VH-VL binders against Putative inactive neutral ceramidase B (ASAH2B). Designs and how they scored, part 27

Target 1, 165 residues: Putative inactive neutral ceramidase B (ASAH2B), of Homo sapiens (Human) (p0c7u1)
Amino acid sequence: MRQHRQFMDRTHYLLTFSSSETLLRLLLRIVDRAPKGRTFGDVLQPAKPEYRVGEVAEVIFVGANPKNSVQNQTHQTFLTVEKYEATSTSWQIVCNDASWETRFYWHKGLLGLSNATVEWHIPDTAQPGIYRIRYFGHNRKQDILKPAVILSFEGTSPAFEVVTI
Key: E = the ipSAE of ESMFold2; O = the ipSAE of OpenDDE; V2 = 0.75 times the mean of E and O plus 0.25 times the DockQ between their complexes.

## First folded at step 7 (VH-VL)

Design p7 (from p1 with heavy chain G102D, light chain S30R R58L; framework fv_retifanlimab; at its last look DockQ between E and O 0.05; V2 from the best seeds 0.00; counts 0 for: pae E 11.3 > 2, placed apart)
Fold by ESMFold2, look of step 7:
Structure p7 (fold): chain C 165 residues (1-165), chain A 121 residues (1-121), chain B 111 residues (1-111)
Amino acid sequence: as target 1 above (165 residues)
Amino acid sequence: QVQLVQSGAEVKKPGASVKVSCKASGYTFTGYYMNWVRQAPGQGLEWIGVINPRSGGTWLDQKFKDRVTITVDKSTSTAYMELSSLRSEDTAVYYCAREYYDSGSYYFDYWGQGTLVTVSS
Amino acid sequence: EIVLTQSPATLSLSPGERATLSCRASQSVRTSGYSYMNWFQQKPGQPPKLLIHDASNLATGVPSRFSGSGSGTDFTLTISSLEPEDFAVYFCQQRSDWPLTFGGGTKVEIK
């Protein structure tokens, strides 16, 4: 990747919107909900089938409050970008949410609904191949007459291709 | 246990290029980002760029973008930084530094010993 | 880019005294509940060594006389009682926004 200062400035902006201390305090008092007919981690918007290096791959998942992952003190990686390696017939992690090329954005909707947006800013030196994006989260569930629980979930995007030219 | 061992000092003329190596051992090389930082004599620290050794993706400070190439060789667990079109103000100690991530924390936990690059006519 | 301004440039103190070093960021370095400000110590002829990560967390093997505080834009490194080995240069460093930047340093010197 050979991007300019504008791209870098947006990284902090996205995280600030999703993780404001004020918003975090408010969200500690509500549960998470998924849209009718969906479950947490479902893909709402898949990546395009194909990208060139330097482009941005974006996937949107049914999300949950990221505070649940921090409070639960379990696996704290929110996302991975993985490349399929045909020689080993396996997926290899190439970056995660701590990586310079990824963005995780949480957008709170109404009544406990939310989206998790994952962006992968494909570096100029990325190897061509087949990739996928995965999202890892925890939702807070409160059933009538039952104690609240924290449940883990994950979502996996359909595979997409990265080409160099 | 974790070690970052850099190549030896270099003396170069203006206009030449230099390639500094950083050999990693004692950990899974592809699990951590590798940064390059320099320090001119008597000056502070200046970040040059970072590489994801798993993917090969790089991010460079704009002031270096046309003169720096950062690469890795996964088979030897070695990172490289090449600086071209050298000027006298490029005289500095060049460091590699491993970036650690855990629980939302990011910091440089291990540094190479530094490589002095001297540019003079 | 985020500019880090350290003050004072030089702090001349004796062993046993308290040292207070300041770092001011040109914009907030707080995100996701963390303040991404680190502190490094550099002794002559050595690479920097991490002292404090995320504003206030003491790195492994660092003596308890070191502490960090602050959030947002104003950060402080405190050495409660200077030891002879603490006379060095100290840098703050942010990892909140691209590119990574360091402060200009505070030299803590004897006499």
Scores: ipSAE 0.007, ipTM 0.507, lowest interface PAE 11.3, mean pLDDT 81
Fold by OpenDDE, look of step 7:
Structure p7 (fold): chain C 165 residues (1-165), chain A 121 residues (1-121), chain B 111 residues (1-111)
Amino acid sequence: as target 1 above (165 residues)
Amino acid sequence: QVQLVQSGAEVKKPGASVKVSCKASGYTFTGYYMNWVRQAPGQGLEWIGVINPRSGGTWLDQKFKDRVTITVDKSTSTAYMELSSLRSEDTAVYYCAREYYDSGSYYFDYWGQGTLVTVSS
Amino acid sequence: EIVLTQSPATLSLSPGERATLSCRASQSVRTSGYSYMNWFQQKPGQPPKLLIHDASNLATGVPSRFSGSGSGTDFTLTISSLEPEDFAVYFCQQRSDWPLTFGGGTKVEIK
């Protein structure tokens, strides 16, 4: 089995909808970097293929400083939980970062590296089916002799099943 | 040794139903998804659907949602695919395929030998 | 759905030659660091056999003359030096989105 790199320190930030903006303003302006061979939004640890209601689905992404997203409102949320609807052949959003069922953790690493962890505490009322977790962020890029730019990125987990048993 | 053994060839009339079986052995049956794929004579592969033998959950291509039922019998480690309202264009070899999962990777690593279903008037 | 287009439809080569097969997706099959593209070999009267998974990973028991590359929408299966047993039909398959889909196949035949 593939192992994700444990290069992040133990410092993490829990972001909630009500307090995220204030906390993000306290973060330092650092150039974001992705691990070699990776890009922002890449999955470092995918969800398990199956969860039962009441369990916690977890996905770890290559992250960037959440402060960038606060300043650049391309995305309205840091994360979504989406359910596949066979009838419409589309993904429907069932949760976002404002939902009680979700948690967003940003883990700061060294030299601009960071991880984003998304948790979905699957409610007992969740409908069985195929789900996925998405991460929305912004990375700060600084080219030589150029102004810093903020770029948006997205990450999407492999699909996983939720069962009611 | 992982093995998927399917039921024998079937000849059906239009409008009839067919139920193909796939008996699994050599691994934990409930630990892997089971997919169904068909192939018309001289044509490509067409995905039909998948089942989680542990939960019984199924997902089908929209094309088959009203005609296909996928089930499992855990006690015999056997998966089933039933196709109703058969048409001539349903003539094909039907395969069961085990889907392996490993830390984000998904692939069909073992296949049944195939079951020819012929629909003719 | 994601449509996979394989080219060429038929590839006529001699043993010992290099084979290059293309698979193009109608949209990206890369999902957060994973390229969910798989390759299968199929011989007459047999089920498909897994060759490559996740674009570039050789399946267990597959000879090293087989290799896969590509990302996003463009993927390639390469056979460095064709053996007599390699003349068959090859399919690409995506696992990035539902429904799962296969390419139309490339037939590698002897010249």
Scores: ipSAE 0.021, ipTM 0.670, lowest interface PAE 3.7, mean pLDDT 89
ESMFold2 (binder alone), look of step 7: mean pLDDT 92; pTM 0.938

## First folded at step 8 (VH-VL; framework fv_modakafusp)

Design b19 (from m15 with light chain D28S D92Y; at its last look DockQ between E and O 0.02; V2 from the best seeds 0.00; counts 0 for: pae E 9.6 > 2, placed apart)
Fold by OpenDDE, look of step 8:
Parts: sequence; structure tokens; C-alpha cells
Structure b19 (fold): chain C 165 residues (1-165), chain A 118 residues (1-118), chain B 107 residues (1-107)
Amino acid sequence: as target 1 above (165 residues)
Amino acid sequence: EVQLVQSGAEVKKPGATVKISCKVSGYTFTGYYMNWVQQAPGKGLEWMGWINPNSGDTDVAEKFQGRVTITADTSTDTAYMELSSLRSEDTAVYYCARSEYYDWFDPWGQGTTVTVSS
Amino acid sequence: DIQMTQSPSSLSASVGDRVTITCKASQSIRNYVDWYQQKPGKAPKLLIYDASNLETGVPSRFSGSGSGTDFTFTISSLQPEDIATYYCQQYYNLPLTFGGGTKVEIK
């Protein structure tokens, strides 16, 4: 959660419960929205079909305010880079948002819209294979005269290939 | 892909209890509500209740109060609907359906047929 | 409880015809209405959400409109694959309630 920490003042959150509650209330005033015909976690821009080691893979998702995850941490990370393993027919996590190789950017739009951009700086030591990028977030929903709720969502990029030089 | 897969058909006697499962995949189970809907043969859809798997909070329609128990197992990503004191009128197809808080249902499970007969 | 009165209960139309289904709520529910399609022996499928938004992947011949208490679902040009029962639903307040359904057949 390296990038996320740059945007959140956790000092006050940890020091004073009252301040954190006030901040949370303010944050909960903003309803997250997805573009028409889209939902949270949808891929707006997929990665390229193929990358070489040393390149940067990028995926853009329909996002939500990362501050929604402060007290509602269904997931321990905002993103994962996963590699497909043919032997186990499963995806294995190779990086998360704490990895040096990844970047997470949240871009606030208008009227509750936002995008989440995930970058994976593919290391020279990366193994050739099939990869994907996943995004994990929380959206705030509150209708008039209804209680606010925070719900989790997931996004998964199409698979892409990493090759060596 | 988001999927809801329900347990198979059930045949029960009057007075018995049935428990239907709905296993989810493709999304975070605890991030959405799970709804249950009843559809009697040749009839319309009727909302039975829902559960927030994260908190365990449930709400059940008045018609089913006292007979329906909705539960969720977060370790297996499975929701359950238990209907007790079965009557012939409970013969129906039962669906699970995902939703956000006070929002549309998508997707739906494939349905589970419950037949109550003596 | 909020009652959703759906009409008609059934209709038969020709391929290419415009089909209109209405749903009336017993009280104002803003735009908190969805429309579902249920084909025989299958689970319902979401077509329209929030009264007028077409779900992704749903053909453009389907549409919805309305707010408050009166809502309309429309198929601009009925196709053979549209044979189904259609339901409106409100999610404004608990208990969540459905309309009685409209069975759509082809002549």
C-alpha cells in the first residue's frame, strides 16, 4: 500500500479516534460512482498483450475512493500481479501493492467518478509467462434516507504475456 | 466470471426442513449482499430475505418470518437458506441472487427446485 | 409494503412489434426499479437497472423509463428470442417486491 499511504494522513488516524471519526464522516459524504454501463473494478484500459522484461505494464480500472478501505479491509492489498502456473492451473501472486515493482494511482474524477491505475515495472528477473493484474477496492454507497454502506469489489485484467529479451 | 452455483433439487415431506446452498466465485463474497427469491410453479418472483455475509446481518420478509434462516460461510464463500416446517405451498424454485445494498440483482443462481409432498 | 402493479399480465405480439409493459408503484420510489427477463426454465436476467439504464450486453431494443410511481419497459422490435416473462422490481425499501410479471409470446 505504498502509493496509498502517500495520500492518507494516518498520523491523525492513529493518534485520535475523534479525528478519525470526523474524517471518516467527511469521506462518507461522497458517493462513489461508476460510468454508465460500467461497474467498479471494470477494466477501462487493458495491458498490452505482450511485454518484455524491463517494460511497464499498465491497467486502468473503474475505481473508488481508496479511503473507503481504511476500516473495511476485505483485502490486504489494493492490487496483485499474478502469474499463471500451468502445473497447478492456478494464478500465483508474485507482487502486491507493497512491492517495489508496482505503482497504484488513484485519479479522482467528477461527481464521484474515479479511475485506478496499476503499473507493474517488470523486473529483468521476471520469469517468462502469462500474467494478469488485479485491483481490489471498496465503494461507498448511500442513498437518500438510507444508511451508508461500504462494499468491496474486484477487478481483473485480461491476461498478458511476458517474454525475455 | 461471477457465478452463483446452487445445490441440487430437494424432495421433502411436510413438516421437514430443507437447506439450500449457494456457492459463489469470481468476486469477494463478503462484499455484497446475498438475496433469496421464491418462485412457485407458474407464479411470480417473491423476495424472501437477504444477508450481509460480512456482518451476518439478515432481513427476512414477513411472510417467511420464523421459518427461514439465512446464513453465510465466509470460509467457503457459500450462502445458505434454510426453510423449516415445510408445506405443500413451499413447493417452488428458490434462487440466490447477488446485490449491493438496496440495488439490482445480478447475477442469479441457477435455481433449486424444492418439492414438498406427502 | 410497496406494491408493484404490473400490466399486462400477458401479451402476444408479432415479430418486429413494439411491446410496452408498465409497472405502477403504490408510492414514490424515485428510479429504484429494475427489469428482469426470465425465459422458461431459466433464472431471471437483469435487463434494466435504475429505471432507464441498459445493462451491459443487453440489446438496445430493450429500454426503460419512468420515475416516481409510473414505470415503462419497452421492446422496440420484438424478436423470437424475447419470448419470456418480464418482471419489474423495486429496491427502494424493504421488503423488496416484484411486479406480477408479464408473459410475452409471439403470434
Scores: ipSAE 0.016, ipTM 0.594, lowest interface PAE 7.0, mean pLDDT 88
Fold by ESMFold2, look of step 8:
Structure b19 (fold): chain C 165 residues (1-165), chain A 118 residues (1-118), chain B 107 residues (1-107)
Amino acid sequence: as target 1 above (165 residues)
Amino acid sequence: EVQLVQSGAEVKKPGATVKISCKVSGYTFTGYYMNWVQQAPGKGLEWMGWINPNSGDTDVAEKFQGRVTITADTSTDTAYMELSSLRSEDTAVYYCARSEYYDWFDPWGQGTTVTVSS
Amino acid sequence: DIQMTQSPSSLSASVGDRVTITCKASQSIRNYVDWYQQKPGKAPKLLIYDASNLETGVPSRFSGSGSGTDFTFTISSLQPEDIATYYCQQYYNLPLTFGGGTKVEIK
């Protein structure tokens, strides 16, 4: 799986602190957290409204550790690029995270926050039309005195247009 | 008590550079983003950019690219904003503001007045 | 860039009046709007986050609503200490942008 890590693991260098502070920091390392007023899969940065073929569409979502998806074994894909088909009034998957033209980057943030960046390198052969990008993930939730839970979530970008001119 | 304490007022000539500090106390500096906001006299608020003090990554609004440098020193828990090639239009109050990510700017620093005059 | 058009630019109301301020985004931004209060000579203070959620310690006379492109901030009963300029801010996309502000005065 293609991943980009922006952050050094700095917690080892910080382990010499009080036990309460240590526990909080360790807990925040292993759980996923969403920003205030947000949920996992929310769009942090949408794609532009319009792209030409050959350009790169990028969407940033509130993310979670991709290991949760692998360990859950219900994971089918981290992302899809979908094209709207007006004839059927439906969205059709044109590629996923296994496709050569997509990139998936997980960016570990501060204190359990993270984001997922999805890039679609729009091929020269892409059909003009209306597209969207979706992100599929799993977050680890650990409530006090409760078993850890892996929960699935999805994010969907606003639609955008691809043109050949 | 969480505090963001900014450096004092500055008077500069056109073409000069100003560097404003924002010293943090009462929380883990590397656990939050630091933002910089400009407010010209009689005008509204304008976001200049931010830094992730943990990684050093920054993002700067297009209007300020090439003239502003945002940095952080984790050994002193201090963020800096440096604005170069000052113009009279840069006369403003400059704020630092903490955020968990893109929003929830809380708290704000007290503001630093920069006056650019001949 | 996402433009936040805030209305009115100023208003004058009596103590006890209901005050309504609006922001319109140049594109759909879901509920990614915060509201700030700035008293004269002071730094801004967060009042409402994510369009409708009251920040801790903020009086209940303040409220917000809206989604998509149209957002509303309300003071249900204006108090003397509410004299300030109020700003909406979008955080849907960079650069972060504020509305032009609404100066609220007591008449």
Scores: ipSAE 0.006, ipTM 0.542, lowest interface PAE 9.6, mean pLDDT 83
ESMFold2 (binder alone), look of step 8: mean pLDDT 93; pTM 0.941

Design k1 (from f2 with heavy chain E103Y; at its last look DockQ between E and O 0.50; V2 from the best seeds 0.00; counts 0 for: pae E 7.5 > 2)
Fold by OpenDDE, look of step 8:
Structure k1 (fold): chain C 165 residues (1-165), chain A 118 residues (1-118), chain B 107 residues (1-107)
Amino acid sequence: as target 1 above (165 residues)
Amino acid sequence: EVQLVQSGAEVKKPGATVKISCKVSGYTFTDYYMNWVQQAPGKGLEWMGWIDPNSGGTNVAQKFQGRVTITADTSTDTAYMELSSLRSEDTAVYYCATGYDWYGFDYWGQGTTVTVSS
Amino acid sequence: DIQMTQSPSSLSASVGDRVTITCKASQSIYDYVDWYQQKPGKAPKLLIYAASSLQSGVPSRFSGSGSGTDFTFTISSLQPEDIATYYCQQYWSTPLTFGGGTKVEIK
């Protein structure tokens, strides 16, 4: 998988000295969590309905720690850009996380929350049409007295149109 | 039904310490973080900190660092907030709050009024 | 720290009016915003979570929208029982922070 930029939100933990070790242990064991009413892969911010070639399409998903995908490669990529083909009535992958025109950013929030941002820098040579962005990840779940489980998930943006200048 | 029941009003002198309790029922105490929120008279809400009753881990806002101790007694399903070196500006209503999200406040205690006066 | 700038600080409207409150975050917090209602002498009550999700049992006249830095809370038709102070709150990062509050009164 392509190395991606990882951003961590500034989080300051102010603890008493007696609580520092406990919190550290808690932080090290933090499992991935989705926000209230959300699930992993949900779209937090969709792309705009229309883009011109040369612009940057962006979608933000409910994310999980990318490290979970290192040893659990259910998906071969963190993201895809897909174009709808009317002739075959199917979505065709035009880019993935290894493509030069895509960017993947992981933003860490509080207590296991995180977001995944996918950018597609639409090349001038991109064909006009209907596109979508998908996100593939793995979340770490650990119940009491049970071993940690890595679960796969996926998210799909609403479709958007790419037009020429 | 989820209930958070706090201890009664307190009147303290400057420099004293106050300890407020918050007893919970209707859910598993250790499943969710317990938060404390301060509200000075006629003012807004201010987050003080939280505790994970399961681990005892706490996080306290910088404003209260060194003066606030948050604890939890899992045997009685009770959270505590202790505020030391009380000042007149600590006069406020203090709320415990929890939710089904880690940092959401779906449920609130009724509030505890603390008055600090000479 | 993430500051939540809430506006207006107070407003007065008639029964049936549409009421709009805004909250601006000092940085992007995506949709990690809750809205609370606090009536005089009472504890706050959660109305909206995740910026736009209605809490269970809350009337449908309450709604929220926004993402990133700009958020809006709306009462589509103000009712007498809606007299309260409303607060936004972010939970993207610690310390958890609230907006300054908006006092809503009936004319």
Scores: ipSAE 0.069, ipTM 0.692, lowest interface PAE 3.3, mean pLDDT 88
Fold by ESMFold2, look of step 8:
Structure k1 (fold): chain C 165 residues (1-165), chain A 118 residues (1-118), chain B 107 residues (1-107)
Amino acid sequence: as target 1 above (165 residues)
Amino acid sequence: EVQLVQSGAEVKKPGATVKISCKVSGYTFTDYYMNWVQQAPGKGLEWMGWIDPNSGGTNVAQKFQGRVTITADTSTDTAYMELSSLRSEDTAVYYCATGYDWYGFDYWGQGTTVTVSS
Amino acid sequence: DIQMTQSPSSLSASVGDRVTITCKASQSIYDYVDWYQQKPGKAPKLLIYAASSLQSGVPSRFSGSGSGTDFTFTISSLQPEDIATYYCQQYWSTPLTFGGGTKVEIK
């Protein structure tokens, strides 16, 4: 089972009825905070520099409540795994949060602190190369006497290598 | 200049109650949580709990639950910690402390010595 | 509750020595660790936050490192004014917990 699919099922329920909209508004009153000296999307734990196919790459980011992303998300993605293609000098998405081989976990800490953990269960068919993991989130900001604002952010892991041996 | 000024030292008998104040100046009282920390003589630091002065919401360490009441008065920018059913082991210095949000305590009160003797 | 096991409980070193203090958390707390200095009769003073970030106005001889469960606090060249007790503190979850402290003395 995948935490991403389970999470999306919860979100789907909240969006299908007006009482669900009211509940979502109440839940979105939670303010997100980053630790002192950090910002949302910062990498707390990078992937290892090298993996073999069949291993699990893991990155941990400073996170925010994923419910913020439900109403402000474009393209409805929380994460991508990207491969560098030197011939085109570009990063190509090889899977995202809808893919069977990825996992997204949100870990709530104290008073608006949270972490997002991204796992990529590297399939045996993965092409060797240079990869990175990206995280896309939204944080809720509310100052005294101001309306709440939902702000987008992203994090990008250092690149790592996947080999077949 | 940020200041946290605590009420003066107290001598109490076992079974009594003490209420310590922590008056804040130099920053917006409701912007930061206020924490309370106990330090027995010659011993380490122990977190007792916090209050969000904006909402009045508290978190109290289980060791102190039932005996500690943490409150805040936003009209006077003063936090309070009340410890009831005092025992000799409650003899300690009590600090209020705050900082950016609830962690990284940048500012501490001067401490309040409470002595509990039979 | 997250336990913070701090060692050593005390140490003596000469002026100019490198001093190292460790804290071990009973579970991963990522980098949510602060380090405090406390001199006798005074309130603690924050030196290091987020495991490795130096608080404003703190001399650069103080540093911190670590993540997960193992954390290290270092004084690169001990000075006479560094005589104090040092505490780590985790702030990942309540109750907030301190290490047992390390008393640092000059030989």
Scores: ipSAE 0.038, ipTM 0.639, lowest interface PAE 7.5, mean pLDDT 84
ESMFold2 (binder alone), look of step 8: mean pLDDT 93; pTM 0.947

Design k2 (from f2 with light chain L96F; at its last look DockQ between E and O 0.04; V2 from the best seeds 0.00; counts 0 for: pae E 10.7 > 2, placed apart)
Fold by ESMFold2, look of step 8:
Structure k2 (fold): chain C 165 residues (1-165), chain A 118 residues (1-118), chain B 107 residues (1-107)
Amino acid sequence: as target 1 above (165 residues)
Amino acid sequence: EVQLVQSGAEVKKPGATVKISCKVSGYTFTDYYMNWVQQAPGKGLEWMGWIDPNSGGTNVAQKFQGRVTITADTSTDTAYMELSSLRSEDTAVYYCATGYDWEGFDYWGQGTTVTVSS
Amino acid sequence: DIQMTQSPSSLSASVGDRVTITCKASQSIYDYVDWYQQKPGKAPKLLIYAASSLQSGVPSRFSGSGSGTDFTFTISSLQPEDIATYYCQQYWSTPFTFGGGTKVEIK
């Protein structure tokens, strides 16, 4: 079960309706914007440096409307949790947005701004090691006098450690 | 050079209406929202609302709803804030302010003092 | 509406001192916080946006930090021209609420 529909229902609950708010909602459905000096997928709040099993790791990214990804046939997941394997010098995917241990929340701001929150509820069976959280999305870009374009983007958290001690 | 020039000070009686102008130069008026901020004497800042000059769409803080009308005239690059049914507690300095709306207000008008007294 | 609780309401410090002002939001606003300086009889001036980004032309002795609900504004070495009232403001959602202000004076 994909968590994006639950996420969309929560976002809709937070929206308000008026004439000015109606125009704002139309704009937000059409275009995404990133804050000045940032780009989509940038980390706004990193995970803590260290967690014990059973804790919740949380990362917040500059986000974009998840409808752009849901409507895009090449999109596979909004998030991965990855563990570093020193022997192969590679990151191994441990879970994704379909995993029961993860949550993906989209939080609307004003005028096309938004944040994506990724939670990993670290299972008691998690292997100790170095982990990171990644976010995958699509933003709608509209330049003046040009047709809108849907662009993929990704964000990657700083690494953090999971311990059992 | 970006400039926001507000209309002059006003003295009004309770129950009257005031309309303050904010004339813009130095940037494209329709590219950014215009905000209005109230500051009562010796008090802090309070956001009143904004207008998108491109669409005419507005958002007014609930506290001011029903008494505040925010408008824009793109032919003169001027925003307006009208406050009706004035009370003594509306005595304040009123500012217009703009900038990239979610990264703060880079530019402010000089302020317009409104005094409401009998 | 999001409350912004700013403290202290006033402070006095010597030239060269580090000054710290805090602002607490009633709910998470991520990093959507501005800091403004206002001198008597003048309009506010934007110093910090996005909690920690320094506005163009603002001296580097000013800084901001924090995310979520707890935010800090710092003047690393107070100068005589820094006498002013400082305000935080959230811009995550309307109404764009300001903190109550902190009046900074030289001892």
Scores: ipSAE 0.006, ipTM 0.538, lowest interface PAE 10.7, mean pLDDT 84
Fold by OpenDDE, look of step 8:
Structure k2 (fold): chain C 165 residues (1-165), chain A 118 residues (1-118), chain B 107 residues (1-107)
Amino acid sequence: as target 1 above (165 residues)
Amino acid sequence: EVQLVQSGAEVKKPGATVKISCKVSGYTFTDYYMNWVQQAPGKGLEWMGWIDPNSGGTNVAQKFQGRVTITADTSTDTAYMELSSLRSEDTAVYYCATGYDWEGFDYWGQGTTVTVSS
Amino acid sequence: DIQMTQSPSSLSASVGDRVTITCKASQSIYDYVDWYQQKPGKAPKLLIYAASSLQSGVPSRFSGSGSGTDFTFTISSLQPEDIATYYCQQYWSTPFTFGGGTKVEIK
């Protein structure tokens, strides 16, 4: 199964290239963009309202290039699966992007657009309850005559229920 | 929808010059570099060079330096690849290709067949 | 220039089989590798970028892995429509270079 990989920042290496190639590489850097009317982390496709153990929950978010997170580790993970705990009235992290039961896919589009897909392969041992999926990323912004800025964002899916068979 | 539409097949004599066009639509022409790739019959892919349509800056592979000229016309959203002093080994399909940032070639033209024969 | 050594040059497998193609770079290129599919008479199609990222619209049976110098492209379950030649490509530095290609056929 495919596992998430961290992207590497080429900034330091780019400076070691010839001046002309370095300039070209800099010119090729594209800012991340969100669809009109949306922002980074917005849910494009929510999970189903209910899943049984053994099924795969999937959420699609407005994404940004994962490489932006390499040097800006505001978030320690690209995703979390969280379970609501009634006793503490809080969400508890049960999985992250390092978990074997999760998958993170980044799909690039045109003009800086991209999607982030999070899958949670619900284990048979998962406890019944209310869950949600969160996405954490960084978007590259560069205004005219201003240096590039890396901004953090997060997305949260609507809650969904996990039931036993 | 992004489209890269190339000019038609060419038949040339050795020593001649061929100029292939690649017209783009569906995106801002000047936002991405345009690449050219050569593929000889039954052979692999070989990168020839690129152009920045915004600045006109080019980068041509050493193998083709002196014979290849890459240009862009922003008024028509068209990139060109001109190959001079044609040889029989230049017989190939030539592709224009563009990608998102520095992450690869997402879109390709349909290819232009160039045949060089005496 | 960076050399991309791709193997095997050809392979034949049955429908449903797992197919693996490898590409070795002459120097470390981190994850700056693409994988392309090319069907006869057609232009190449990007399947995997940044070594392991699936291109939009590409079936999930396609995947890539690796970093540094060793890269792997995998078809988890070969389908009849997957008959094609596959290429790796580095875009760490110019000139961009491709692997020699792997022709994939169905038995």
Scores: ipSAE 0.020, ipTM 0.610, lowest interface PAE 6.6, mean pLDDT 87
ESMFold2 (binder alone), look of step 8: mean pLDDT 93; pTM 0.946

